# Ledger of designs, part 78: VHH binders against o26223

Target 1, 191 residues: o26223
Amino acid sequence: MKLLWTSQHIKVTVHIDGKVSKMDVLEAIKTRRSIRKYQDREVPEELIDKILDAAMCGPSAVDERPWHFIVVRNREMLEKIPEVHPYGAMVKDAPVAIIVCCDSSLEKIPGFWVQDCSIASQNILLAAHSLGLGAVWTGVYPLEDRVEGIRRLFSIPEHVIPFSVIPLGYPAENPGTRDLFDPDRIHLEKW
Key: E = the ipSAE of ESMFold2; O = the ipSAE of OpenDDE; V2 = 0.75 times the mean of E and O plus 0.25 times the DockQ between their complexes.

## First folded at step 3 (VHH)

Design r53 (framework vhh_7aqx_2)
Fold by ESMFold2-Fast, scan of step 3:
Structure r53 (fold): chain B 191 residues (1-191), chain A 125 residues (1-125)
Amino acid sequence: as target 1 above (191 residues)
Amino acid sequence: QVQLQESGGGLVQAGGSLRLSCTTSGFTFSSYAFSWFRQAPGEEREFVGAISRSGGSYDYADSVKGRFTISRDNAKNTFYLQMNSLKTEDTAVYYCAAKRYSGFTWKSPSEYDYWGQGTQVTVSS
């Protein structure tokens, strides 16, 4: 059988009131919001695959691509995350979470893995939004207690650094969009 | 038409080695992640090992770590399973499988788009 590898992307999001909208890349960037309330619905594995594919498409310093991902669907494990992450209470109510990690053995330039994993995390948020899901970035690095707490929970080796925990699911809230454009922060030619 | 074809199976004595190959056609090889599964008599299919689309990531079942190595050759549209220090418990039909996305769901047979027909590996004591 013929199978073409070209990606098909559905740029549709569903709001709490049931409205369905199409979005292009710029609209996705401008309308993405942190979502901390989720419907009691499974997220299909195909959507998680698409999200992680997008995460790995991010640029990285000297193409080091140090990211690794842990996908957590186990309810007992999700319920333990708030015990080691004080501001991750919403994770226990999410159907799935992605832990973004850095394999330090892949790092070629000291410190740039933080930017690399930040880019991967943002791509996860944008991809989730474009697929009709909601997500939020909860910070782990550089807080030592959270890093070691997450490491212990998920048996993460010492050479791997957990960077962020991103719960996601179908949104159960619609905070609306923000108008953040500030021309006073733009300087032409010089400061 | 997409095809995955295993070769290299057979009879081997415990402690020996075998190299399985999976040759593919009908799709863009470099765009797929690949895995090996096995099925022992009376058992379900179980995960053996996986290699990502880029070839930069690997995963193995605990029972085969350190003994088996998965690799891919994009120029030949073929991927391999090098099996060393074989044990009688490794006796099974070995299946190669392909999925478009690499990563987190390598252990789930339902995530794979294409499967080979299987090749028998028998390890005698």
Scores: ipSAE 0.000, ipTM 0.135, lowest interface PAE 16.1, mean pLDDT 85

Design r54 (framework vhh_7aqx_2)
Fold by ESMFold2-Fast, scan of step 3:
Structure r54 (fold): chain B 191 residues (1-191), chain A 125 residues (1-125)
Amino acid sequence: as target 1 above (191 residues)
Amino acid sequence: QVQLQESGGGLVQAGGSLRLSCTTSGFTFSDYAFSWFRQAPGEEREFVGAITRSGGRTDYADSVKGRFTISRDNAKNTFYLQMNSLKTEDTAVYYCAAKRYSGFTWKSPSEYDYWGQGTQVTVSS
């Protein structure tokens, strides 16, 4: 007799790339590193789906959720990104990239979309890391030449602002972890 | 209680058209992506088509591209499969399925949160 799967059961056993992740959230935050070298391996679409689900779960100012995402797997398109983004050379070698965008028509409070899209970008990085992938945030906004270059390359409408380009893949480097805790930056009760 | 219910199945001649509906209840319709699967006798459940939460993207199995169209009506909590130019090999039980939006992965039946009971489509020669 076959039992029907619950959504929780499906997410645990099927939506993981052959492994149940046991990474603690604090460990994920502390061990995530920028990865710029990728294996010559395709990233399964189900992992991209999990990453984008996590990206959309971030808090946003007045619940405006202004983010849109472009998933780029086409090799010719990936190879053109470095032409409009000087620090995006590694994108050419990635199997996939996510472009985080803001739809300004969804903005309820002027300027807070930058924070909203930063949160979405960080969630992409953490989710990728938790799934055994590596990624790096390459900045687009607020550099106008990069914003317009990416807009033109991907036919992005005028009311939509490309915020970041995040290449990702299975890591081909291991930079190790960092101990960044600095107690001198913590003030008790007053400055 | 979540429920998905197919309707619109039946017998149709090759070259004909049929429209399947999947009416849903018990969840917020706009939070879900929707798909159609089919299963012919002696075969595994096969992906047919999918539509994202926004309705802005659709995907189809190569065998049905250009012939089938998936659509959604948020006001009616219902989504559809318009089947044109039907072939005898389209004969199967058709299932509707729903999943919380996680992007464009639609081909594995085990990824879906909720399923309908199925509706028979028979295409005669």
Scores: ipSAE 0.000, ipTM 0.175, lowest interface PAE 14.4, mean pLDDT 85

Design r55 (framework vhh_7aqx_2)
Fold by ESMFold2-Fast, scan of step 3:
Structure r55 (fold): chain B 191 residues (1-191), chain A 125 residues (1-125)
Amino acid sequence: as target 1 above (191 residues)
Amino acid sequence: QVQLQESGGGLVQAGGSLRLSCTTSGFTFSDYAFSWFRQAPGEEREFVGRISSSGGSTDYADSVKGRFTISRDNAKNTFYLQMNSLKTEDTAVYYCAAKRYSGFTWKSPSEYDYWGQGTQVTVSS
C-alpha cells in the first residue's frame, strides 16, 4: 500500500566543533542509531544544555511536564551504574549520562508520565545525534529492581521515579544505516 | 461501580495469625497493582505491603518483612494479606488499595486510584 503524505522539508543548521552542518529532521530520525562506544573526550556543557532544552520541548499529557534530569559526569558514579543496571555496562565508559526522572507531584493525568518521559528520552537521543554525539536509551522503568537501585544510588526522593539512563559522548562506532519501512504494518480504515 | 471490600479482620492474641482478603469489582483486576496500608489511632496511613500487576514482585514495610505475605488470585478478583507472628504494634485499621500500573510510588497513599473502607485488626497481649 502507498501513503498519501505531503511534508515540508525543514533543514536544521547546527554548530559542531566550530563548523556549520545541516541535517534534515527526517534524516536525523532515520540515521540515529544506538551508540554504546564513546571516545575518551569530554562533552561541552553547552551541548548538554541544548540537549536538555530539546528534551523539555516534547509534548506532554495536559502539559504536565513531569520530567526532571540528573546529569552525571563523575567517573566514580558512572562506574557504579552497571552494579544496579545489568545492561548498563557501557555507561562506565561514557563521559556523561543523563538520568530521566518523573516527579510524580507534577503529574496531572495518572499514568501518562511514562509517555512524557519516553518523549523526553527520544528527544535526548535525536538532539545528541543532531549535535554529532552518540547515545543509547537504557531502560530503568518499569523494572522495579533497577528503579530502586538507581533511586538509591543517586539519592532520588520516593515521589520521583527514575525512568531511563542515557549515556552519551562522541561516537567511537558507526553501525551504518537500516531500512526499516514495512508497509505490512500499515492498515487503512481497519486492521 | 468500582468497589474494594476488606474482610478477615478481628481480634487475635499476640503471636497469632490472620488473613485479610480484599474482594474487588468494577475494573480489570489483572491491570492493577495492589497494596495494603494500615492506620493506628492518631497516626498517618502507612504502607504495609504491595504486589505488582503481574504478580512477579512484592514489597513490604521493614516492620512486617518475614511475618506478612501479600498474594493475589486473578480468577477470584481478590488479593490477600497473610499476617503471621502478630504483635500488639500491628493493631490498626487495615485498608486495601489499588492502582493501575503507572510507575508511581507504591508507598504514598495519594498514588492510589481506589480504596476499601478499612477493617479493624486488634492484637491483644
Scores: ipSAE 0.000, ipTM 0.137, lowest interface PAE 15.4, mean pLDDT 84

Design r56 (framework vhh_7aqx_2)
Fold by ESMFold2-Fast, scan of step 3:
Structure r56 (fold): chain B 191 residues (1-191), chain A 125 residues (1-125)
Amino acid sequence: as target 1 above (191 residues)
Amino acid sequence: QVQLQESGGGLVQAGGSLRLSCTTSGFTFSDYAFSWFRQAPGEEREFVGAISSSGGSTYYADSVKGRFTISRDNAKNTFYLQMNSLKTEDTAVYYCAAKRYSGFTWKSPSEYDYWGQGTQVTVSS
């Protein structure tokens, strides 16, 4: 495995020539599904770089961009996640997981870090899907037991809040797409 | 209008036990996380233990882990520190504290919205 970003703060510049993703934005949004079963196959570091680049492109309240990311590939560490996250059993079977965190010292306006980290998490899911990977958002915040369990497991500083754990891999399941459009939830001019 | 009031402090022999209580008023108890801090003469306030707003998580300083237990009683708007196997080094003024959102920074006194006035605990050898 390559450890490119452990030596320096490196910005990966990528040029997408259509070879990596052929779906448009609407198709990606409409066909993304939660994937909890993964092939026994490594995810290339270059794909993780693209996903994290996409995660950091989300909007944030007053441009505070409070997100930090932990990339976990170590099998022993992945196997410990279900001990502190009861609904994260699939994480132990994934080749990699991304932990989305908020650095509270970067927060400029109280409380909006939750929306900021939600946007980053969704961008990870969409980017992974567009690159032929499967992923699922497993909730950490605001469940305090999970927050503290993940913090202790990964030596996360007290001023940093783990928000979500997103396992990723090449999908070993293919759920059908969902038709979720409900016009009764759309109100014109008034409730 | 918001009040936190400690009780249960006093003199105790090494190896003994004490139970501290913090009674609260003026806010919705279930919305708050609670902590105990202590301060020995000439030192800054030190974190002792905390309990989350849900009651599902507890946190302890390494020096007290296994000896002290924090708990809460939402029906009584009161939270507690059960102190067992007391040592002379546990001698301090003990403060109860409350915060609405944890920021998950339990050890910093500046994170807390409300404080009690303190209760003296003295452990003799």
Scores: ipSAE 0.000, ipTM 0.135, lowest interface PAE 16.2, mean pLDDT 85

Design r6 (framework vhh_7aqx_2)
Fold by ESMFold2-Fast, scan of step 3:
Structure r6 (fold): chain B 191 residues (1-191), chain A 125 residues (1-125)
Amino acid sequence: as target 1 above (191 residues)
Amino acid sequence: QVQLQESGGGLVQAGGSLRLSCTTSGFTFSDYAFSWFRQAPGEEREFVGAISSSGGRTDYADSVKGRFTISRDNAKNTFYLQMNSLKTEDTAVYYCAAKRYSGFTWKSPSEYDYWGQGTQVTVSS
C-alpha cells in the first residue's frame, strides 16, 4: 500500500505578544532582532519544519545547495555547546538549536558555500521571526577552534563544515526597533 | 485521566497485513509524539516506529523499514501502524506509547510518559 501526501499552500498567521498578527516580508526584515533569552516552552516540530523549508529556498552559487542542518533538542548536547563556543552561553537555555553545515562534496564552485550557508542562516532568522519565535546567529566558521569543537561534539564528518549555531525559542525579551537606513551609503549612477 | 488503548491485533498468515490503532484520551493529542514498541516472549521491549508531534518526521527500526508505516489522525486522537509483508519474526505484543517531545531520542522505553496495555500480533507460517 502506498500513502500519498499533499500540501496546501496557505498564508501563515502568527501569534506575536499574545496577539494574532500577519507579517509581510519587509516588516519581517525590518523588525527581526537577535533574541538571546527564551521562554521555557517547547517549539513545535511543525514550526521547525517550516523554518528549514525556508532555509532551503535561498539562492546558491550554480544551484549547488550545499547546506545540511542538524536540529538539536537534547538538553545535555545544548549544555555542551558553550564549552566549544565562548559566546554561545545562551544556547544552553534554548529549547532547540539548528546547526547549519556545508557538505563540501556538494560544492560546485570553490568558496561560495560561505555565501550559500549565510543565506540559509539569514532565512532561518527571518522565518523564525515571522513565526513568532526569536533566534540569534552564533558564528562558527571561520574560527577553527569552534569548527573543530562543534564537529567533535556532533560527530560531523570531515567533508562537512559546521557554519553557524542558531538557538531559537519563544522570546523572553523584546529589544526595541532600530532605524538603520543610511542614505549616505546609496550612490546613484556611479560611486 | 490519560489513556492509550491498542486495537487491531490478532492472528495473520505470513505475507499478510494488519493495521494497529492506538486511541488516546486525557491530553492534547497534537502536543505529543507517538511510537510503537514490541516485545516477543523472553525478549526486551524494542522500538518499532515513531511519528513526531507535527507528523513531519517518522523513524523506523531497520527490521521493519519499507514494510511498516506509522501515521496519525489528529481529528480522531488516534495513531496507526500499518504492517505489510508480515513475517513470523514480527510475532510480539505491540505497545503504543506517547511522549511530550522534550529533547531525548525516541528509541528508549524509559523516555515515554504514557503506555498502552499491549495487543498481541501472531504471524503464522
Scores: ipSAE 0.000, ipTM 0.155, lowest interface PAE 14.7, mean pLDDT 84

Design r7 (framework vhh_7aqx_2)
Fold by ESMFold2-Fast, scan of step 3:
Parts: structure tokens; C-alpha cells; sequence
Structure r7 (fold): chain B 191 residues (1-191), chain A 125 residues (1-125)
């Protein structure tokens, strides 16, 4: 599906319902958390457009950019995702989800599409966070039952592989920040 | 040490049949999805068919669909390619390949963790 809305009023700083959202890159990376509880509020199309723009700005192997995205807002369709994705229960409560897909016809160098789609998925998570939204990456590839369940549910053609399902919305939880720095994982000069 | 060994190749007349086998060792067979690829002289390595780790899913190249069947035998750590109604265009070196994930069949050779050495199949007119 193609979104036909235009985002003419969006700048680097986004104004939403009187709220100004801006954070630097390191802050966004360090404070992003998986969010699985969402407010009963619609996410504006302008924010989805901005998130997808950020997703497509990721690096890809030999600039192959194999990603395609399905934006799901239909409540009936969102409610069916947990039936084919056991760890996607939160998707039914999200106002919107993005399905990240790989179009194999765009593959220029074999195998790097997984990294390409992982980069796009992470950019979606970071962009959502920077805009005051919460999101979580639910894995689809490489689990065959999930891949085929999502393919059938959204009429995805054989040459396209669903990679991840990312529900997003305004967060209804605040898990706080994590202190994940581990110097034992850093080796100087040699292992 | 991980090993994949092909067998069953050879010379066959057009319209005939061959059964290729790939015996494996050095990993837990049931955790892997398996595929067959082929390479004709002067061409790139091409996907032929695949079977999922559960055995519940198979996929085939359009050129072989309806003629070739992939199967697996977990008790023997072996998987097979039954080739029927062979055509001269099927002449190639056939490779078996394995990938760890339970994910759907991917047609890209670089997605595979392990490869056999290949077995020649020649189909005469």
C-alpha cells in the first residue's frame, strides 16, 4: 500500500499537540527502550512518513536498498498478527505497525539483505523514539511459520520476505534507562 | 568438523530420472534447512529446491517445479533430490547446501552456512 499524504510542515524539530521533540543521536541511542504498551491515540501520518524516510536512509550493501514497508492501521488486521506471531501480542493494542520486507529482486550482493533490513528496523525504532513514540522489534525472519503467516495475512508475493513487525504508538509505559556498558567486552589490540 | 557429501550424479538420457543424496555430519541435522543449487558451464550458481528444518515447507525453481522433489530423512542425516523427466537443460554440477535457521527458503547462495563439493549430472539428448 502507498501513503498519499504530504508532510510540508515538518522540520528538524517536530511540533505535535504543543509538544516539541528533539534529542541528540547519542541520547536517542542510549534511552531508546522496547515499548509494548500504547496509548489509545492515533499516530499522525506525518510522523509515519518521517519514520519511513529515516528507515530508507540506512546504509545497505552495494547500495541495494532492498527494503519495502507495509503500514498497517486497520484494527482487524492488527488483531490477526498475534495469531501468526506468538510474541506479537502487543501488536493488537498498537494504533499502527510497520512490516519491514525485503524485495529479493533488488538484491545486488547475496545475503546482505538481512543486515540491510536490520538497519532499516533499528532506524524505525530510533526515529520513533526521537519523535516521542514507542516501538518494539518483533522478529519474523528467519522463523518459517512467522514468515509464511505474515506473508499470507498481508498478500506478500513470493519474491518478498517479511523481516520484522514493528508496532508503534505513544508510549503508555516508561521502563527507564539501562546501564549496559561492559568493559570486559572491549579488547585492546588483540583478543 | 561439518561435512556435506553429494552422491547419485551421472549420465542419464533425456526423459530419465536420477536421485541425488546429500549425507551430512558434524551438526544437529534437525536444526538445519537444506537446499540444492546447480551450476552449468558459463552460468552462475542457480537455486533448484529447498526444504525447511521442520520438513513442512518446500520450494522449487520454476524451471524444475513438478519434475523435481526434495525430501529429508532425519534418522539418516541425509536429504535428497528426486529428479524426474530430465531435460538437456538440467545438465549441471549440483551442490547441496545447509543453513542453520528455521526461516523460509532463500534463493541466494550466500545465505548458506555449509556446502558440498558438487556432483555432475549430464543429460544427453
Amino acid sequence: as target 1 above (191 residues)
Amino acid sequence: QVQLQESGGGLVQAGGSLRLSCTTSGFTFSDYAFSWFRQAPGEEREFVGAISSSGGKTDYADSVKGRFTISRDNAKNTFYLQMNSLKTEDTAVYYCAAKRYSGFTWKSPSEYDYWGQGTQVTVSS
Scores: ipSAE 0.000, ipTM 0.111, lowest interface PAE 19.0, mean pLDDT 85

Design r8 (framework vhh_7aqx_2)
Fold by ESMFold2-Fast, scan of step 3:
Structure r8 (fold): chain B 191 residues (1-191), chain A 125 residues (1-125)
Amino acid sequence: as target 1 above (191 residues)
Amino acid sequence: QVQLQESGGGLVQAGGSLRLSCTTSGFTFSDYAFSWFRQAPGEEREFVGAISSSGGSYDYADSVKGRFTISRDNAKNTFYLQMNSLKTEDTAVYYCAAKRYSGFTWKSPSEYDYWGQGTQVTVSS
C-alpha cells in the first residue's frame, strides 16, 4: 500500500488489492459510508499519523484548536468501550480507535468546541475513507453517562471532554453509496 | 535521494532575530512533517518546533514559545524557523528534520527519517 498526495487539486492515489484508485475530495465526501465491520489487519502507524494530521487541519472558532486525540490499539481497552458506550459494540472488533477530546483550557469562545471537535471527527472519517479504511463516528458528548464512562476508562482529566469514539480499520463490508441530494432543502435568497 | 540543507545561521546579539531556512529535495514535500532541533556543546539534540504535513498543526518547546515561529512554503520545497527575541541560551547548532506524515510524535529525534547537516547559531550578550 502506498499513498501519494498532491496539493493542487487534493488528489490521493491508493493501491488497493493490486488496483490504483484516485479519490478527489468530492468523491471522498460523496462515497464515505459508516463502516462497522473490519478485517483482521493492523492499520499502519503512518496511516493513523496522516489521519490525525488531517483532523488537526480543520477550521476552529478563533483558531482555538481545542482537540486532543487518544489512539487506542490495546485489545483489552477496546473490549471495555461497549461497557460504557451501549452503541459502540463494533469498537471491540476494530484494530484501532481514536477518541476525539476537547481540552477546555484551550477554549477561547464558549461552546464552539463542539463544532471544532465535530469538524475534527468528520476529517478523521474522510481521511480514513480516502486512505482505503473504514470508520464510524460513535457519539459520546453530550450523553453524560458516556462522557464519564470514557473519562474513567482512559484516565481523562476533568478539564478534558471526550467527544467521540471512532473505530477504524480495513473495511469488511461495502454498503455502497447513497444519492442524498434534495433540492427541496435549497432556498434561493430567502426561506 | 533525499537532501535537507539549512541556511540562515550566524552571529547575532541578544534580543535580535534570525530566520533559518531548510531547503529540501528528493521527495514529495507535501507528504512530510518538518521539525527543528538544536544541540548545544556537550548536550543531546533537543526539540525546538514542528509543523505538520498539512501545515495545520504546530508544536514548540516551552523555552521558545512566543519567540519562534515555524512555517512552510510548499511551492519552494522549503520550511523556516523565524527566531525573535534571541537569548544567549539559544546558542546551538540547529538541525532541520523530516518525517513522513503527521507530527503526532514530534519530540524524539529517532522518529525522523531525514536530517540536515546543521547550522550554527551564536547569540552574544
Scores: ipSAE 0.000, ipTM 0.135, lowest interface PAE 16.6, mean pLDDT 84

Design r9 (framework vhh_7aqx_2)
Fold by ESMFold2-Fast, scan of step 3:
Structure r9 (fold): chain B 191 residues (1-191), chain A 125 residues (1-125)
Amino acid sequence: as target 1 above (191 residues)
Amino acid sequence: QVQLQESGGGLVQAGGSLRLSCTTSGFTFSDYAFSWFRQAPGEEREFVGAISSSGGSDDYADSVKGRFTISRDNAKNTFYLQMNSLKTEDTAVYYCAAKRYSGFTWKSPSEYDYWGQGTQVTVSS
């Protein structure tokens, strides 16, 4: 597959073998930062498709893959998210947000959907970063008021649980990377 | 306006030392990772050394490991390359460069947002 999009008057073709991407997986993990300020610039649908493809590739307990995703581009709807999510103020300024949900009817092993949806959320953040976008994970589950607020706002069925809201866009801030390696947190063979 | 300006280049005898400086302006210094590259006549621009935005990580080309040290001074908006035990093969134009995401990928010139104009280092036998 090839993804075609226009940036700075240049059409870019990105081959999915990763040869066109200048960022390898360890670099993506180490340099990803939470981005809360976005350019007033549309994110192409093809990039969102690539991000969601990556999200669905995560490991899942007993291969249950309970995740569903809502893609929100409607400005009016994005502007309502801070009303039900107090730490979601940046969402109103993003060109798009992805809501990661669990369909409980797909759950095979009780409780592991939280890990499944966490993995999907992290893959969204890493994929966005590798494609030149910025994103941030804003928590919904397990805070019941946020779960209910988001469910009501987006007409999410009772058997589906909204897990996270991830705004994303072209970054309008560039925080430096962090060196977080701490050998004191590594124990050999015993505590 | 963003500016990177090298200083400290010149002529030195083999076995000697030089300290290069790169003074920067027009951006928040502490947000950037910094690197030195060099280019010998007829060659491509090659990586020499890098320091992360936090200062907690550095990396060097194999040819200079143990001889060169990169450092940064956030209060002075300046970073340095201390070059010891210089060899004739170190003769090149040395460029300073800056990038916002420090990561571990320092070796590709295309990763860098800003560049200095270069300073000549000549090592005589």
Scores: ipSAE 0.000, ipTM 0.090, lowest interface PAE 19.3, mean pLDDT 84

## First folded at step 6 (VHH)

Design s1 (framework vhh_lunsekimig_d3; at its last look DockQ between E and O 0.09; V2 from the best seeds 0.00; counts 0 for: pae O 8.7 > 2, placed apart)
Fold by OpenDDE, look of step 7:
Structure s1 (fold): chain B 191 residues (1-191), chain A 123 residues (1-123)
Amino acid sequence: as target 1 above (191 residues)
Amino acid sequence: EVQLVESGGGVVQPGGSLRLSCAASGFTFSSYALYWYRQAAGIERELIASIDSGGSTNYVDSVKGRFTISRDNSENTMYLQMNSLRAEDTGLYYCAAEYSDTYYGSEPLNDYWGQGTLVTVSS
């Protein structure tokens, strides 16, 4: 039985003017895109607070909540991040970046922190998008050179692991919509 | 069917210029990050330039200031302007495309590849 999922193409017009419109969760998920171009415009602190609140609302293994967040607004530091993160060039152009970290001392079960920090990172992206901002997930873990680079740059303790760097700002691009639904990836009851 | 077709390669003297093109079809071009690779004889393929879906560019040090990557979404075409060419720039040049939202600041996975165009820099 081919589940005829009618993909309603929700044309989400990313308003470049930064108007915070209430976006439902499905719309946010479906219309979110990685944004790597930003306006020369500061992001209000209240929006960052909302994003961080969202980042901490995700589930974690046995509720271990191992995440920490470094909020970076300093231009010099933002400009240094690409030096240790070769695929983080857009970070220097962002007004702010959030570095998601794991405190290993908070782990209750080994290894689940990757999932926990991934959930937090994704919530940052979705929250940013819902607030009219653009963001992109730049991976740090598990690449050792990037992990150590970010660690040194921000004086992160050894027991804390930098996981992702997420620049964000008001979007200066519109990548358009995407359709990623693939019914062939859905299996009923068994493979 | 997805296609990437490189063109513009040829023989040029040191100090000369070439412009490579990569014509794309069969996918939403504007949603992809694009890459130029090159492979010299006996050497592993290397990434030399990239342009993301938003137009941000990156270059390896060996081509900085000499090469310029660009894209025209209306024509589904990526370009590489190569100036001040050197003998060491000789090789087969490949274009590649990767869905931009799958790029997490790691090495490109490169969903699609062209067949390559040969660039020979010789006196």
Scores: ipSAE 0.011, ipTM 0.281, lowest interface PAE 8.7, mean pLDDT 88
Fold by ESMFold2, look of step 7:
Structure s1 (fold): chain B 191 residues (1-191), chain A 123 residues (1-123)
Amino acid sequence: as target 1 above (191 residues)
Amino acid sequence: EVQLVESGGGVVQPGGSLRLSCAASGFTFSSYALYWYRQAAGIERELIASIDSGGSTNYVDSVKGRFTISRDNSENTMYLQMNSLRAEDTGLYYCAAEYSDTYYGSEPLNDYWGQGTLVTVSS
C-alpha cells in the first residue's frame, strides 16, 4: 500500500495559514467582544482543535511554551465552576470551556509564564471569534482563592498553575463595536 | 436582600433633560462596576454607559457627549444625566451591577439588575 500525502486523500491538516478565512486578522482583533450568552448548540471537537492549535502558535519566553489546556465539556464539572469562581457564572451555561494552565516544570526563564499564558489566552479568543464562536476570558490567576478552587476542582497538581477559564460557544448576543483608539496613548520617540 | 431601584424616568420633549438614579442595597456598592442599559421596543437590552469601581467611565457612540454616568459611593447611588434627548432615546432604562474582578472580559457579567424606569421622548 503506497500513499502520496497529497495525491490520494484530501488531507485534513488544520493550519491557520492554509484555511480560507472569513475574517481578516485586523477585523478579528477590532470586532472581538466578550460573549457571555451561548446558543444551546454543541461546539464540534474539530473547532476546539483549531482553537488550541492557534493558542499554541503564540510566542513564549525563550520558546518555553509552558501552557497546558484542560477542555471541559462535562455538564457536572461546568456547573461546579461557579462554586469556586463566582464571577465565572456564565461558564455553567457554555457548551465547553478551556482552562489555560502553566506547567512550571516547563519554564526556562522564571516569571515570564504570565505573559506566555496571556498570549495563548488571547489567541483562543481571536481564533474562536474567527470561527464564528464567542468567548470570554475569566480571570483566575493571580487571585489566590480562584487558583486554589480551580486546582482543587480539576485535580491540578501543585506545580501547575491555572491561569484563566475561557467559556465558549455559538454566540447568543451581539454587544456591537466599540471605538477604543486613543491617540494620547501614542508617544513618538520619547514619552 | 440585594436591590437595585431605578427612578427619574418620565416624558420629555426632544432636546430636554432627565436625571436617572439607581439606588442600591444589600451588597458592597463600592466594589462593583455599574452600568446603564436601554431597551427600546423590539430589541434586546443595549449597554449605553458604564462606570467601574475606580470611577472610569465609558459610553456608546450614540450617547457620547450627551449622557454622563456618575456614582456616589457614600449614598450607594449611581446616576445617569441625560441631556439633548432624542426620540431614539425612548425606552426602558435599567441599571446593573457586577463585581469588578472578572478581568479581561471588558463587558459586565451583570450579577444584579434593576426593574427599569421608562423614558419617553415625544415630539
Scores: ipSAE 0.013, ipTM 0.230, lowest interface PAE 7.8, mean pLDDT 83
Fold by ESMFold2-Fast, scan of step 6:
Structure s1 (fold): chain B 191 residues (1-191), chain A 123 residues (1-123)
Amino acid sequence: as target 1 above (191 residues)
Amino acid sequence: EVQLVESGGGVVQPGGSLRLSCAASGFTFSSYALYWYRQAAGIERELIASIDSGGSTNYVDSVKGRFTISRDNSENTMYLQMNSLRAEDTGLYYCAAEYSDTYYGSEPLNDYWGQGTLVTVSS
């Protein structure tokens, strides 16, 4: 609904049902995989609310918290994303996507908004995974053509920078886990 | 049910041409970066050419100007047009598909490979 974005009297509430995440934090980090195939099944609004709550809880440089989010469920709009994002073909098959944006007017430390929006994007991926959903981070910033394509498609004002597009849904693939620990990349006391 | 099937290999004289095809099924072809690899006897498999989902191409220096990679998303097929062939181009040519969002989402577990097609350039 448009009113959810403009009305100061309309609030989105996160429903806490007394359940904890089905996995602990380390398990969620280790088992999260990029998911690009989704079931033809709607994602409940309460799960999106939980994911966005988690996204806003990340650390932010000088607590500037410059992130804004666009939630896209409209099928026609999702189908247009691959036209402006070369690696976004899976978005048209996702039930929902979140566009992570930076409001540059909220920036207090030049350049750190990129780290802030990266943190928000990763929190979306981890929260989705912990809730039984799959998601993938498709990069927008700093690729000028993708930034302007997404801005134009979603009527994003010039002072706001689209950072990432994250489609999500119930996974229709299970790629398994990766063993990525490399002790040769750890240096004690000095390089 | 993911499959990549190469075709178009064969025997050709030096200076001749061949067009290799890679037909894909079982995945969203248009979202994948696509690659041609060459395996020559006694040499490790080498990346020869690539084309990303947006159509940007890259070539190893030894084939630049002689080979052209292309894709047809409507037919789920990738091509390698090989011109001015040399004896050194002899080898098994492999089609590969990788979901390669090189900025954040790229993971090797989405790699798919074909069985290979033999190209022999008569010396």
Scores: ipSAE 0.007, ipTM 0.209, lowest interface PAE 9.2, mean pLDDT 83
ESMFold2 (binder alone), look of step 7: mean pLDDT 80; pTM 0.788

